# Ledger of designs, part 22: VH-VL binders against q9vjs7

Target 1, 121 residues: q9vjs7
Amino acid sequence: LRYSQGTGDENCETLKSEIHLIKEEFDELGRMQRTCNADVIVNKCEGLCNSQVQPSVITPTGFLKECYCCRESFLKEKVITLTHCYDPDGTRLTSPEMGSMDIRLREPTECKCFKCGDFTR
Short names: E, the ipSAE of ESMFold2; O, the ipSAE of OpenDDE; V2, 0.75 times the mean of E and O plus 0.25 times the DockQ between their complexes.

## First folded at step 9 (VH-VL; framework fv_tezepelumab)

Design r5 (at its last look DockQ between E and O 0.03; V2 from the best seeds 0.00; counts 0 for: pae E 11.1 > 2, placed apart)
Fold by OpenDDE, look of step 9:
Structure r5 (fold): chain C 121 residues (1-121), chain A 125 residues (1-125), chain B 108 residues (1-108)
Amino acid sequence: as target 1 above (121 residues)
Amino acid sequence: QMQLVESGGGVVQPGRSLRLSCAASGFTFSKYGMHWVRQAPGKGLEWVAVISYDGSNKHYADSVKGRFTITRDNSKNTLNLQMNSLRAEDTAVYYCARETYYHYVWGTYQDFDYWGQGTMVTVSS
Amino acid sequence: SYVLTQPPSVSVAPGQTARITCGGNNIGDKYVHWYQQKPGQAPVLVVYYDSDRPSWIPERFSGSNSGNTATLTISRGEAGDEADYYCQVWDSSSDHYVFGGGTKLTVL
């Protein structure tokens, strides 16, 4: 009943990915002040890890008894500038103060195969 | 509200057969893999058999392979264990247990989140 | 066959932390689940996938797994925690679900 998913080599690696990021800013009264966005490039973890699989007891596809997943082993903080800002009425903001927004985001710097259910890294 | 109720236990002589049943309620039975686990008096837990949600896959412990047959009827929310060629060492409380899946979509569900109260099987001369 | 080894008994005073170990070859590479069984009752899942806990299980129960040892930790032990505890894994080599021998926890 055992099914070996990966007899090949693992290929978990750090890749570049382009994402569209949107951030809303609210004032102290909870009213939307502006919305900013940008297309940004961030790192992601992607690849295959060796796992042991057996036929599924709840689905036809099967389940991984010993499951390993490609995940980040190290993270770094990255400051991203959102360059397209708009007021609540949809008007683009062009002032130096309101026309852009810096946000902090954590991205992977290294990726490894971990147990899929392990979130403590 | 989730409930598993085993039945069919009793006293039998070696070489005889016995059929256990487990009635499930309080959940969608047909979505879950089901197991039999047994416990000899004063001993630990021993896995016996598993059957997939639709009954298409079955697996047994080496100790019972060829003698025991696990089946299910999803229309009746019932799990069964046909035990043939019983031996003294098969004496145990037999539990039916539901295999959990509610946390990890990628993983095999190796744990059992709900158990019945068990039914006692005694094999003796 | 794959073997899980537990101490036969562990004793703690009320309010103290109990630690029950489960030894197995490279058990850290497996997912370990823990069950509590009180006398005359069916087992109850208390920890799954090494360290996750059902929502109805107190936070006093936690699990860890690394190397060759998995550990069930019960903080602030109370009388109601007195029970047998079993670790469990799935062994890919034999395709068996394997239980440890069980540990009797006594709260003095």
Scores: ipSAE 0.027, ipTM 0.652, lowest interface PAE 7.2, mean pLDDT 86
Fold by ESMFold2, look of step 9:
Structure r5 (fold): chain C 121 residues (1-121), chain A 125 residues (1-125), chain B 108 residues (1-108)
Amino acid sequence: as target 1 above (121 residues)
Amino acid sequence: QMQLVESGGGVVQPGRSLRLSCAASGFTFSKYGMHWVRQAPGKGLEWVAVISYDGSNKHYADSVKGRFTITRDNSKNTLNLQMNSLRAEDTAVYYCARETYYHYVWGTYQDFDYWGQGTMVTVSS
Amino acid sequence: SYVLTQPPSVSVAPGQTARITCGGNNIGDKYVHWYQQKPGQAPVLVVYYDSDRPSWIPERFSGSNSGNTATLTISRGEAGDEADYYCQVWDSSSDHYVFGGGTKLTVL
C-alpha cells in the first residue's frame, strides 16, 4: 500500500447549501423575548479526500496512517438577517428594533483536504 | 421559564471523585452546546469543558484534561461533569452555561448566553 | 495558551463614562464577548461579537475591538452598573474558551 498525498481522485469543494436558521433571545432571568428565523444560502465543505494505511516496521502499531478530511482552508464572516421574528406568544414582531435580527457566522470560502486531527473529539 | 440548576457540589478530600449534574428546562436542550465554567473563591472565571449538542464532540481546559469527563443525556435534559483525581486547585463554584444555537455546519458559537447559579466544590486542604 | 488582560479596577463618578479594556495579541482578529457579574450572582452576557447587545441590554453598553485591545464602554454610569466585568474569546488555535481576569467597576 503506497503513501498518497492527495491525488486527482479527491473531490473536496465548497458547495452552497440551504439551511433554516433559528435564534432564540432571552433576558437575564431566562425569559424568552423573541425567536427569529430565516432560510438562507450558505457555503459548506463537502467531498472526498484520499487516505492511506500502509505497513511499517517503524511505528508501534505496524502501520503508517494518513487520514485526510475535507475542511475549510479559509472562513469569511457572513451577516445573516433573520427577518421572521415572533414574541413568545407567536405574534409577528415588525418594529425596526425587534422585527429582524442580525446573526454573524463564519462560512467557508475555500475548502481543502487536511490531515484529520483530534481537536474535534 | 428557562432554568439551569446545578447540583452535586460538596466537600471532598484530594484524590477523590465527585459528579456534578445540571438540570435544564424551558428550552430545547438537545439543540445547544453546553459548557462548564468555574470560579475559585475571590478569583475570576475559568472555562472548564464543552460538549456539542449531540454529545459527539468534547473539549477540555488543559488544567482538567484527563481527569474530568463531560457528558450529557438529551432524553433527561441533563449535563454532567465527572471529576476524578480532584486537587485543591479545583475548589470553585461550578456553573453550567449554554452557548447560543449550535449549527452543525458552523460548529460552536463562541458566547455563553445563559448561566446556572452554580454549585460549590471544595477540595479539602 | 491565549491570554487576555484586564485592569483590576475602574472607578467612575455617576453619570460619567466607564471604559474597561481587554488586551490580547491580535485580539482584533477575534470576536470578544463581555459578561457582567454582580456579587453572589451568575455572570450575564451584556455584549457579544465585539459590539452586539442582547435586546434587553441598554444602548449605553457598547463595545469595540481593534488591534490588540477590545473595550467595553458604559455611558452614563449608574450605581446598578457596579459589578465585575469579564471579556471572553474563543481561540481557534487551541480550541479553548478564554476569559480575562476581570475588572471591578465602582460607581462613586
Scores: ipSAE 0.006, ipTM 0.609, lowest interface PAE 11.1, mean pLDDT 83
ESMFold2 (binder alone), look of step 9: mean pLDDT 92; pTM 0.943

Design r6 (at its last look DockQ between E and O 0.10; V2 from the best seeds 0.00; counts 0 for: pae E 6.8 > 2, placed apart)
Fold by OpenDDE, look of step 9:
Structure r6 (fold): chain C 121 residues (1-121), chain A 125 residues (1-125), chain B 108 residues (1-108)
Amino acid sequence: as target 1 above (121 residues)
Amino acid sequence: QMQLVESGGGVVQPGRSLRLSCAASGFTFSKYGMHWVRQAPGKGLEWVAVISYDGSNKHYADSVKGRFTITRDNSKNTLNLQMNSLRAEDTAVYYCARETTYHYVWGTYEDFDYWGQGTMVTVSS
Amino acid sequence: SYVLTQPPSVSVAPGQTARITCGGNNIGDKYVHWYQQKPGQAPVLVVYYDSYRPSWIPERFSGSNSGNTATLTISRGEAGDEADYYCQVWDSSSDHYVFGGGTKLTVL
């Protein structure tokens, strides 16, 4: 991935964000077993990156435009425990086995300005 | 009871194409990201490709990018790998593997909890 | 590209503890997963997220990860543990899943 040459106007950074996660668990037959949720803090990338237009002899227009976007430069998977679980009937589950759910998500650990469109997942 | 069964392997000449399939059973296939991983004879494991649970996202190893295409049919619980422009170095046992996505939220998992038995692909002139 | 380095082989006497290392640049900042592969069989996940173990994997299997080295530890080694073991990470810079070269464990 190509990194942008940062200027003083760039402010791409890793920020904390609180989100509400809801996860439904289904059994092997596709039947809902439970729904779990929790409020969690995760990282996100946010900020502005400088795009640039420069003269180019290799383009028909005579210009090359390079767009840059704030995105993750490093990611790490995070295990989060959803502490509020309910059965399909809406009854809260309190057993050690069913009362909580560990989920995995991937969050940025670092953010940088990259050329837009270089990577899409 | 969870099972992955690969098929479609065989012997082909360089430049030819081959299509692998992986039949999944015993779990809700549509909820899991799926991968292809290969292993050359007497060598280690090499990741090949990944496809998201809904097929909306795909990614490939550099070694196969532009030549291989990963697809899935959730209605048939099937994962596929279209291999074009095959090379000798593509010779390997090809495994389909399920992401450890018991509780998938977003992103791509790093690990694989279930593997098929593999299907052998031999590219030889 | 990110590279994981494993010793090609490790030998241990029955009942003794085997340690298989996986080296990588700042691997401690990554989550490492381990797979066991016996001859003619598909790989089996034995350790995930550095130190977590699937419920069907014996407690004899454990993992750790710090600095530049992850380690799979197999206590009370037995003949059934003979296999190839692979470490694996996800590399965010390339979005590649990376396996180590594998380690053949022999129980003497």
Scores: ipSAE 0.018, ipTM 0.613, lowest interface PAE 6.8, mean pLDDT 85
Fold by ESMFold2, look of step 9:
Structure r6 (fold): chain C 121 residues (1-121), chain A 125 residues (1-125), chain B 108 residues (1-108)
Amino acid sequence: as target 1 above (121 residues)
Amino acid sequence: QMQLVESGGGVVQPGRSLRLSCAASGFTFSKYGMHWVRQAPGKGLEWVAVISYDGSNKHYADSVKGRFTITRDNSKNTLNLQMNSLRAEDTAVYYCARETTYHYVWGTYEDFDYWGQGTMVTVSS
Amino acid sequence: SYVLTQPPSVSVAPGQTARITCGGNNIGDKYVHWYQQKPGQAPVLVVYYDSYRPSWIPERFSGSNSGNTATLTISRGEAGDEADYYCQVWDSSSDHYVFGGGTKLTVL
């Protein structure tokens, strides 16, 4: 179950992607207060990582699989303003305090292949 | 109306196991990272574990690492905590809590915008 | 691991401003989130990312963070503000979520 021979080389990298962000605000009773959204450009990790099978006397099959996943090695901070806010009835909120919402995200600046489940950088 | 409802708490002897569940409704569960946070009687809040929206990433507090396992079933909108080798110091109310913003593949989110009511776990002999 | 320090209690008279501090090494380089917990209830987010409020939280609640201290400020304190207050950060070096020890606010 070698993945590396027929599919070419690893190509894990950071790519820009346009995503639709939605944030719903709920109070302590679980009642929706507003929903805000925007389309934003963020970085994400994407690409192929080779995985391999190696001999092992520990496993029932005599093999041990090592899985590698494309994931972030470094993150940077980004502030995103959600500019389309609505009340629970679907009415657009336009006041300065309710008509937009800032959220903070961390997005990758570097991506590498890591063993699956390994979160060290 | 959003709800998070914890269950599975009870009294258990040291060294035993217990499984907690959190049933979610009123939001798209599969888009949110989920956490367990506990509070010993008369004490402060202690973060326990996190699981990413798709289950691919998990992190644990040092006090529970190796003994507790966080899992989720997005088809049933449930979060679970398997607690093995329980100790007296694990006695607490256990809350499930959601991250403030739905899924991203590159990190965890920092704050908890909605919490369940909690379920009590008592470890004593 | 990363540690947050809060005073065990703060007392104010009704109508006065309460300030609850959260100390940590270079906490100004982190984002601080604040939770209110009334007796027998789950915590409630009142301030996030240092200084933002959920839309339903009164503007009397505000936050700041610089250097080694973050502060939750509650202007015009009311009896309804009596609660335990917790600060919280995410620590990127450990991937842990850390709470302060909590501060009991009493409105005399």
Scores: ipSAE 0.078, ipTM 0.702, lowest interface PAE 6.8, mean pLDDT 83
ESMFold2 (binder alone), look of step 9: mean pLDDT 92; pTM 0.939

## First folded at step 10 (VH-VL; framework fv_tezepelumab)

Design s1 (at its last look DockQ between E and O 0.17; V2 from the best seeds 0.00; counts 0 for: pae E 9.3 > 2, placed apart)
Fold by OpenDDE, look of step 10:
Parts: sequence; C-alpha cells; structure tokens
Structure s1 (fold): chain C 121 residues (1-121), chain A 129 residues (1-129), chain B 108 residues (1-108)
Amino acid sequence: as target 1 above (121 residues)
Amino acid sequence: QMQLVESGGGVVQPGRSLRLSCAASGFTFSKYGMHWVRQAPGKGLEWVAVISYDGSNKHYADSVKGRFTITRDNSKNTLNLQMNSLRAEDTAVYYCARETYYHYVWGTYEYTEDAFDIWGQGTMVTVSS
Amino acid sequence: SYVLTQPPSVSVAPGQTARITCGGNNIGDKYVHWYQQKPGQAPVLVVYYDSDRPSWIPERFSGSNSGNTATLTISRGEAGDEADYYCQVWDSSSDHYVFGGGTKLTVL
C-alpha cells in the first residue's frame, strides 16, 4: 500500500483580525480598582489544510487518519494599550495613570499546517 | 475582601463519594472561570478541573476524568466538586481558585488568561481504608 | 502530556539573586505563570503571563520566558522569600493546566 502524508501550508495564512480585550485590576486589599478594554487588530492564522484518510493494514481501525490544522508556527509579543478604563462605578477614567493600561499578548507572525492536536498555544 | 472558602473535606474509604464546596465572595462570581487544584501531602500542585463562567464548558485532568464532576451555582456564588469512586491517590488538600479576568473576545469565541489569582485556604480530603 | 521540569531546590544567600527555572518543550511559545507557596498556606500568584506582576507583589520578583526555559528571578533575596515556587502553563493540545514539580527556595 502507498500512503502519502498530509501536506503543510496550502491556504494557511496569517491574517489581520479585530479582537476585544478586557482586563480587571484589583488592589492589594482585593478591591476592584478599574476595568479596561479596547478593540485591537491582531494577527490570526486561518486557512485550509489537507487532511486524509487512507486504508491501512497496521492500524486497528483499518484506516490511517491524518488531520491537519492551520496554526501558528511563530509568535511575537505585542504591547497593546487598553484605552477605555472605568472605575467600579462605571465612570470613565481619564488620568494619565488610570486612563489606560498596557498589556502584552502574543500574536502569530507565521502560520502553517500542523497535525491536529500538535498545538503550541 | 475577595475570598474563596472551601468546605466538605473529610476522611472517607476508597470507593466512596465526597462533595466539596467553595463559597465565593467579594467579586462578581459569574464573570470568572473557576478551578479545582489539589496537593497531596508533601507533594506539588496538581490541576483537577475547570468550569467556565457560565458553566457551559468543563475540563478535567485525566486522573479524575469520569470520576469527578465540577459544577457551579452562580446565583449562590458556589463552586462544587463531586468526587466519586475515590482512591487513595486522591488524598490531598483541595483548593478552589479563580482564573484571572483577562478576556479575549474573538468573534464568537471568548477565553481568559490562564492564571489563578485568588485561592481558597483549601480543604483536606483523606481517602484511606 | 505536556511536562514542566523544575529543580527540586535552590539556595541563595540573603541579598543575592535567586533564579528558578521551568523547562518545557517550546515553553517560550506558552504563557508561564508562577506561584509562591509558604508552609501551611495556599499558593499566591507572583508572576503571570511570563513577566507581569500583581501590584502587591514586590518588583524583586520578575519573570522571563524563551526557548525551552522560563525563569523566575527573585532579586535581593530575603528570608521571607523562602517558599515553594511552581510554574504553570495551559496546554492547548490536551486542554490541561500543567504545574511544574515545584522548587523549594532556601535563603541561608
């Protein structure tokens, strides 16, 4: 029997996408200090990967199933500023110290097809 | 002001069941994913289970899958862990913990940062014959 | 299953810098969190998201993560820092939360 492994990077791309981020901060006494949020553009991985099912004499099911998923191969840290901050009462905070919040996230810089289940997060 | 208080621990024989409870106060309980984490005497931390903010999603460690059930009642600010078919290796201090509120809303998907910022004091479960 | 490896113990003199490592396959691609646990107490989050710190945690505590190793750094170590420290990640392949084995820090 001939068998071909699934292939990688067909139609798997790094795309721009909009996400909404929300983060709460509390003080050392356990009181909510503020909630900050923002809509931001980040990269994502999206696309189709070739999966296949082939007959196999060495598997219990009689088939070899190879599933591939589009996922990140490299990540890069990005600093994002949450520009909408509110106190516990829902009042907009505007001070330089409390009106915004910097956070870090990782976004894909490269995407490719991996076997499904082989994730980096 | 924010706190979690576990209860329901005790001594049980193997094969028996036990129900743990965690009472939350000082924060909006319904906004947060909740976890159970256990620690055997003199050993390290072991994650047990997670339940999403609305209870719609649950995951378990392989060591407890099929035996333990995590639930929550947001109207009562309570987290529960039903432990069935208990084994000696389930002996541990059981902590409830809150997942940090760092939400990503990506289209129809929502997930949180995967850290535990609030812990209870723990409740001891001993399984012995 | 994803595995995190920590040294069982680390010792430092007072005022010196302690470094606790957490090894994992491509851990640099994951977010690492660190917890401090003192005897008879519940764990306390000291570093999260690789290097972020709760405001009530001293700046002496810092974190880094790259390649296959995450590191918790405790500068100007003091007796009060003696504790067990655990690294933790979320593994997307298994949907498990994974802790390291823990490191006992001694300040002598």
Scores: ipSAE 0.085, ipTM 0.741, lowest interface PAE 2.1, mean pLDDT 88
Fold by ESMFold2, look of step 10:
Structure s1 (fold): chain C 121 residues (1-121), chain A 129 residues (1-129), chain B 108 residues (1-108)
Amino acid sequence: as target 1 above (121 residues)
Amino acid sequence: QMQLVESGGGVVQPGRSLRLSCAASGFTFSKYGMHWVRQAPGKGLEWVAVISYDGSNKHYADSVKGRFTITRDNSKNTLNLQMNSLRAEDTAVYYCARETYYHYVWGTYEYTEDAFDIWGQGTMVTVSS
Amino acid sequence: SYVLTQPPSVSVAPGQTARITCGGNNIGDKYVHWYQQKPGQAPVLVVYYDSDRPSWIPERFSGSNSGNTATLTISRGEAGDEADYYCQVWDSSSDHYVFGGGTKLTVL
């Protein structure tokens, strides 16, 4: 009999994507010192996961459905430099000390198909 | 001046409930992920739960999952922990703590940071008898 | 689940350098944070991201992380450094925040 279409054709992958990040930096008194931003390349999970359906005499429809979703299985941290920094008045900051900001970002390094509704990863 | 103040601790019997509250001041509360961390008397630190800056994502230690619920109200600058079905092992000082970073969670990035840079002074919960 | 292992205690003579270790499987692939806790007080962040220090923490506190071991180093140990010290990571596989068991530093 025929194999499910998803056995060889699933394409849940970790793919590169571009996002725009913005971070406001506050002093210890909660006053804004600067806002920094950058376009950054990050990983995202993309793709299709096969669902399965099987005959069942228990359900009202006569079928039991198992749904699978493409999501992250592992995250890894990396350092990103935000290169466009501005003071509270909107003036561009260009000094070496204030013209950029390093932040830590967690991004997927692996993506897999999980049963839909598993939020532990 | 940045401050976190916990309240709602007390002495309760096993199987009962308590609600802890954490009041934040001196910083923009809605920009930060928030945590609960506990410490049993004479023991080490144990992470309990996290809630994202906007409340959209939550995670729990296995020891409390299904019994504890973390929530926040950004309009009131408060973090809460609803503690149900309390056990003797839940006896501890409970701290609230601040964190920020960007974190990927199922197609979405959330800003949080995984170091705990501001801590409250804690509130004691005793589950006995 | 991910486990961090710290020695229960470390002793150092006054003026000498203390080194507190935090062991974990491939901990060098994680960023390690360190907290100081004195009796009756809340923890205080002293090192984050392996080796960075909040601006209010003395330069005597430093950190490193490679392989299976992270280390908090406190140079010129003082009586005021006596405390419990905890390492902490975020574990991406469980999405948990994990503390080590703590190390009591004694300055004799």
Scores: ipSAE 0.011, ipTM 0.580, lowest interface PAE 9.3, mean pLDDT 81
ESMFold2 (binder alone), look of step 10: mean pLDDT 93; pTM 0.956

Design s2 (at its last look DockQ between E and O 0.37; V2 from the best seeds 0.00; counts 0 for: pae E 11.5 > 2)
Fold by OpenDDE, look of step 10:
Structure s2 (fold): chain C 121 residues (1-121), chain A 129 residues (1-129), chain B 108 residues (1-108)
Amino acid sequence: as target 1 above (121 residues)
Amino acid sequence: QMQLVESGGGVVQPGRSLRLSCAASGFTFSKYGMHWVRQAPGKGLEWVAVISYDGSNKHYADSVKGRFTITRDNSKNTLNLQMNSLRAEDTAVYYCARETKYHYTWGTYEYTEDAFDIWGQGTMVTVSS
Amino acid sequence: SYVLTQPPSVSVAPGQTARITCGGNNIGDKYVHWYQQKPGQAPVLVVYYDSDRPSWIPERFSGSNSGNTATLTISRGEAGDEADYYCQVWDSSSDHYVFGGGTKLTVL
């Protein structure tokens, strides 16, 4: 039997996507000061990766399973402003200091196929 | 106000099992991914396992995969680590840690940052014959 | 597996600036976090996302990250800053959280 090795870059690409971002801010005493959020556009990885199941004499099940998923290989920093801030009671904050929050996140710049893992949180 | 308190450490023989627990307070436990990190005596930090905010996703270091199981009970604000087939090299202080709250939703998926902003004081696990 | 390399020790005089490096392949494309650990205590996050700082951490602590090296900078070093410092990243290829070997900072 022929062994077919999985490919790393089949139909895996960087796309634009909208996400909802939330951050809670606490003071040095552990009390919540505010919660800020925003809808933002970020890059994502999406596409198909070659996965395969082959007969194998070296595995207990008699099969070798290779699963690949489209995933980020490199990330780039992006500054995001969360424009909706609320105090612990749910009241909208409007002051220049408390009404918005700048945060940094990383978004994919390159995507490729990796062996599938659990990266959801 | 925010704190994590580990318990369940002790001395066990190789091949035995031990269950660690981490009690969370002072924050909304169910919103945060949680981790176990260990530190062998006189050595550095080693990541052990992560569990998502709702317990639906888990991931382990290769060194403990197949032997350790991470779980959580959000109704009780507790994180657990079931350690089976313990080895001498598992000897360490075990810390529970909260992942930072950069929380974002992507369709039906939810993600957090990859830093640990709250740590417990740790519980010592000693595996020796 | 992804590896982070730190010097085992760094020494500075009081009032001087300490710089602790963390090396890794293309680490500039990753977010680096830093933890302080004093003897007999749990680690404390001091810098995250390369250069962000918790509000309860003094401004003397700062971070940078580019190329193959991340750096934790502690200005105006104090005796109280003596501790082990660890860098940490998340590696997407392995889905592992990776710590550096740690650096012992001495202020004398």
Scores: ipSAE 0.042, ipTM 0.711, lowest interface PAE 2.4, mean pLDDT 87
Fold by ESMFold2, look of step 10:
Formats: C-alpha cells, structure tokens, sequence
Structure s2 (fold): chain C 121 residues (1-121), chain A 129 residues (1-129), chain B 108 residues (1-108)
C-alpha cells in the first residue's frame, strides 16, 4: 500500500526564468529614497521529485503523504542592474547616479529534492 | 525605520505555556521569511524556527519540535511563537529575525539561504520552579 | 546535524587586522553569514553570502570562504569592534540554520 519511490524519475534542475525584481532603497532613518525594478533572467529550481504515500492510522485522512519539492541547496551571487527607478512620489529618476541601481541577487547553483512542507526556503 | 519588537516573555514554571509575539514595522512583512533565534544566558545563538513569507512552510530545531509552533499574521504584521511544555533549558532571550531577501512569487517553488538582517531586541523567557 | 567551529576568543592590537575563523566540513560549498553582538544588544549582520556587506557596515569588515574554513576579517581594529562574532549557515541536509559557538574579539 505504498506509492513509488523511484529515484530515476526525478528531474530537479536549475533552470533559467524571468522574474520582476523590485528593490526599495531606504535611508538610515528607514525612509524610502527610491524604488527600482527590472525584469531579469535568473536561475531557479524546477522539476519533479518523487513523492511517497502510505497508509496511516494516525492522520485524519488515513494516509501519510511524504512529498518532495525541488529547491535550492546552494546559491551563487549575480550582480544585476535595475533600470527603472522612481522617487517616493512615483517620478521616474533618470540621472546617472539615481536612474539605475546595481544589486546582488543570489541565485541557485544546486537544486535538490527536499521534503515538502518541512523545507523552509 | 524598519523595526521588530518582541513581547510576551516572562517567568513561568516548567510544563506551562507562553506565547511570544513580534511586531514588524517599516517594511513589507508579507514578503519576508521570519525566524525565532534564542540565546540562553551567557551562551551562544541557537536557531529555533522559521516560517516562510506566506506562512506555507515551517521548520523547527529538533530541541523544540512538537512543543513550539511558529505562526504569522500578515494582515497584522505579526510573527508568533506558541511555546508549550516549557522546560528549564528553554530559558533564553528570544529574538525574532527577518531574512534578507525580498520574496517574489515563483510558481510552486521558492528558494534562498538567507542571512538575518533585522533583529528585534529580544524578550526574556525564564522557566524555573 | 552540521557543526560550525569558532575559536572562543581572538585578540588584536588597535590598528591591526583581526581574523575570526569558522570551520565546517565543506563550508566552502555553503554561504556564510556573520553577526556582531555587543553586550546587552541584539546581533547585527556584518557580512553575508560569504563576502557581501550591508551598506552601513564599514569596508574594514570583509569575509572569505573556501574549503573547510570561512574567515571574517576586520582590518584596523578599534575598541568599537569588541564584541562576540557568530558565523551562520543553512544546512540543506538537516534543514537547520546553524550558528557557530561565537568568538569574543578583544582589542588590547
């Protein structure tokens, strides 16, 4: 009464994805000075992980499901430039010093299957 | 100013319960994972629990599994720790801490191994008879 | 569970460079974060992702990580740097966030 645990069917991989990044810049008093954004191609973890279901007399459903999710185990830095910056009033900033922002994004370099619901990040 | 403020600490007898709260302000709380970290008097830092930005994932140190429950209410910008069956070894200052990364919605997967960039000042929990 | 090892104490003369180590098996495959804690205060992040620095932290603080050792380097040490320093990682195999035991930095 067990679901398959085949390891040959897992395909948890690092894949490229486009995301929309938003970064708020605050001063030492916690006031927002500008908000910058861009669409950026980054790595993410994606793929199938084997899951397991077994009978259980203790759970409300009568089954114990052990799901595995594809998540990062290591990150590597990538420097990106956010090209759409705005002041707190929503005005586009275009000067060389305020019209873009370089940030460090940490993206996965290794992805593994982890237990779903127990994986914290 | 970005700020975290813990409350709910106190002196309790072994076997009793406490509920800690952490109030967040000055940042978009619902986009950050949150942690509890504790420090026994004169000792080092010990990670206790984490909850993902949307509350869907939780994890606990082995020393507190089954006794502590981390929760969050993103509508009230609060993080909570329900502490049941307290023991003398749970005596510590309890800090709430924010993960560094702003979390963007990504299908069914999330990732990062973050630092803790904002900490509260802590609330003291003393478990003694 | 994954273990991080730090020396209990490190001393530095004023104006000299302090190095605080954090040992762990294959720690170079992990990202290491460092916190400063002064007596009676909450920890403060000083270095993260091995070598990145919050904008309010002086450039005198730097970090490196390779092999089995990560190092926090504090150049031109001053009295204001006296504190406990903790390294921290996330360990995917245990799903634990792990701190080192802490290092007391003294500026003599």
Amino acid sequence: as target 1 above (121 residues)
Amino acid sequence: QMQLVESGGGVVQPGRSLRLSCAASGFTFSKYGMHWVRQAPGKGLEWVAVISYDGSNKHYADSVKGRFTITRDNSKNTLNLQMNSLRAEDTAVYYCARETKYHYTWGTYEYTEDAFDIWGQGTMVTVSS
Amino acid sequence: SYVLTQPPSVSVAPGQTARITCGGNNIGDKYVHWYQQKPGQAPVLVVYYDSDRPSWIPERFSGSNSGNTATLTISRGEAGDEADYYCQVWDSSSDHYVFGGGTKLTVL
Scores: ipSAE 0.000, ipTM 0.621, lowest interface PAE 11.5, mean pLDDT 82
ESMFold2 (binder alone), look of step 10: mean pLDDT 93; pTM 0.956

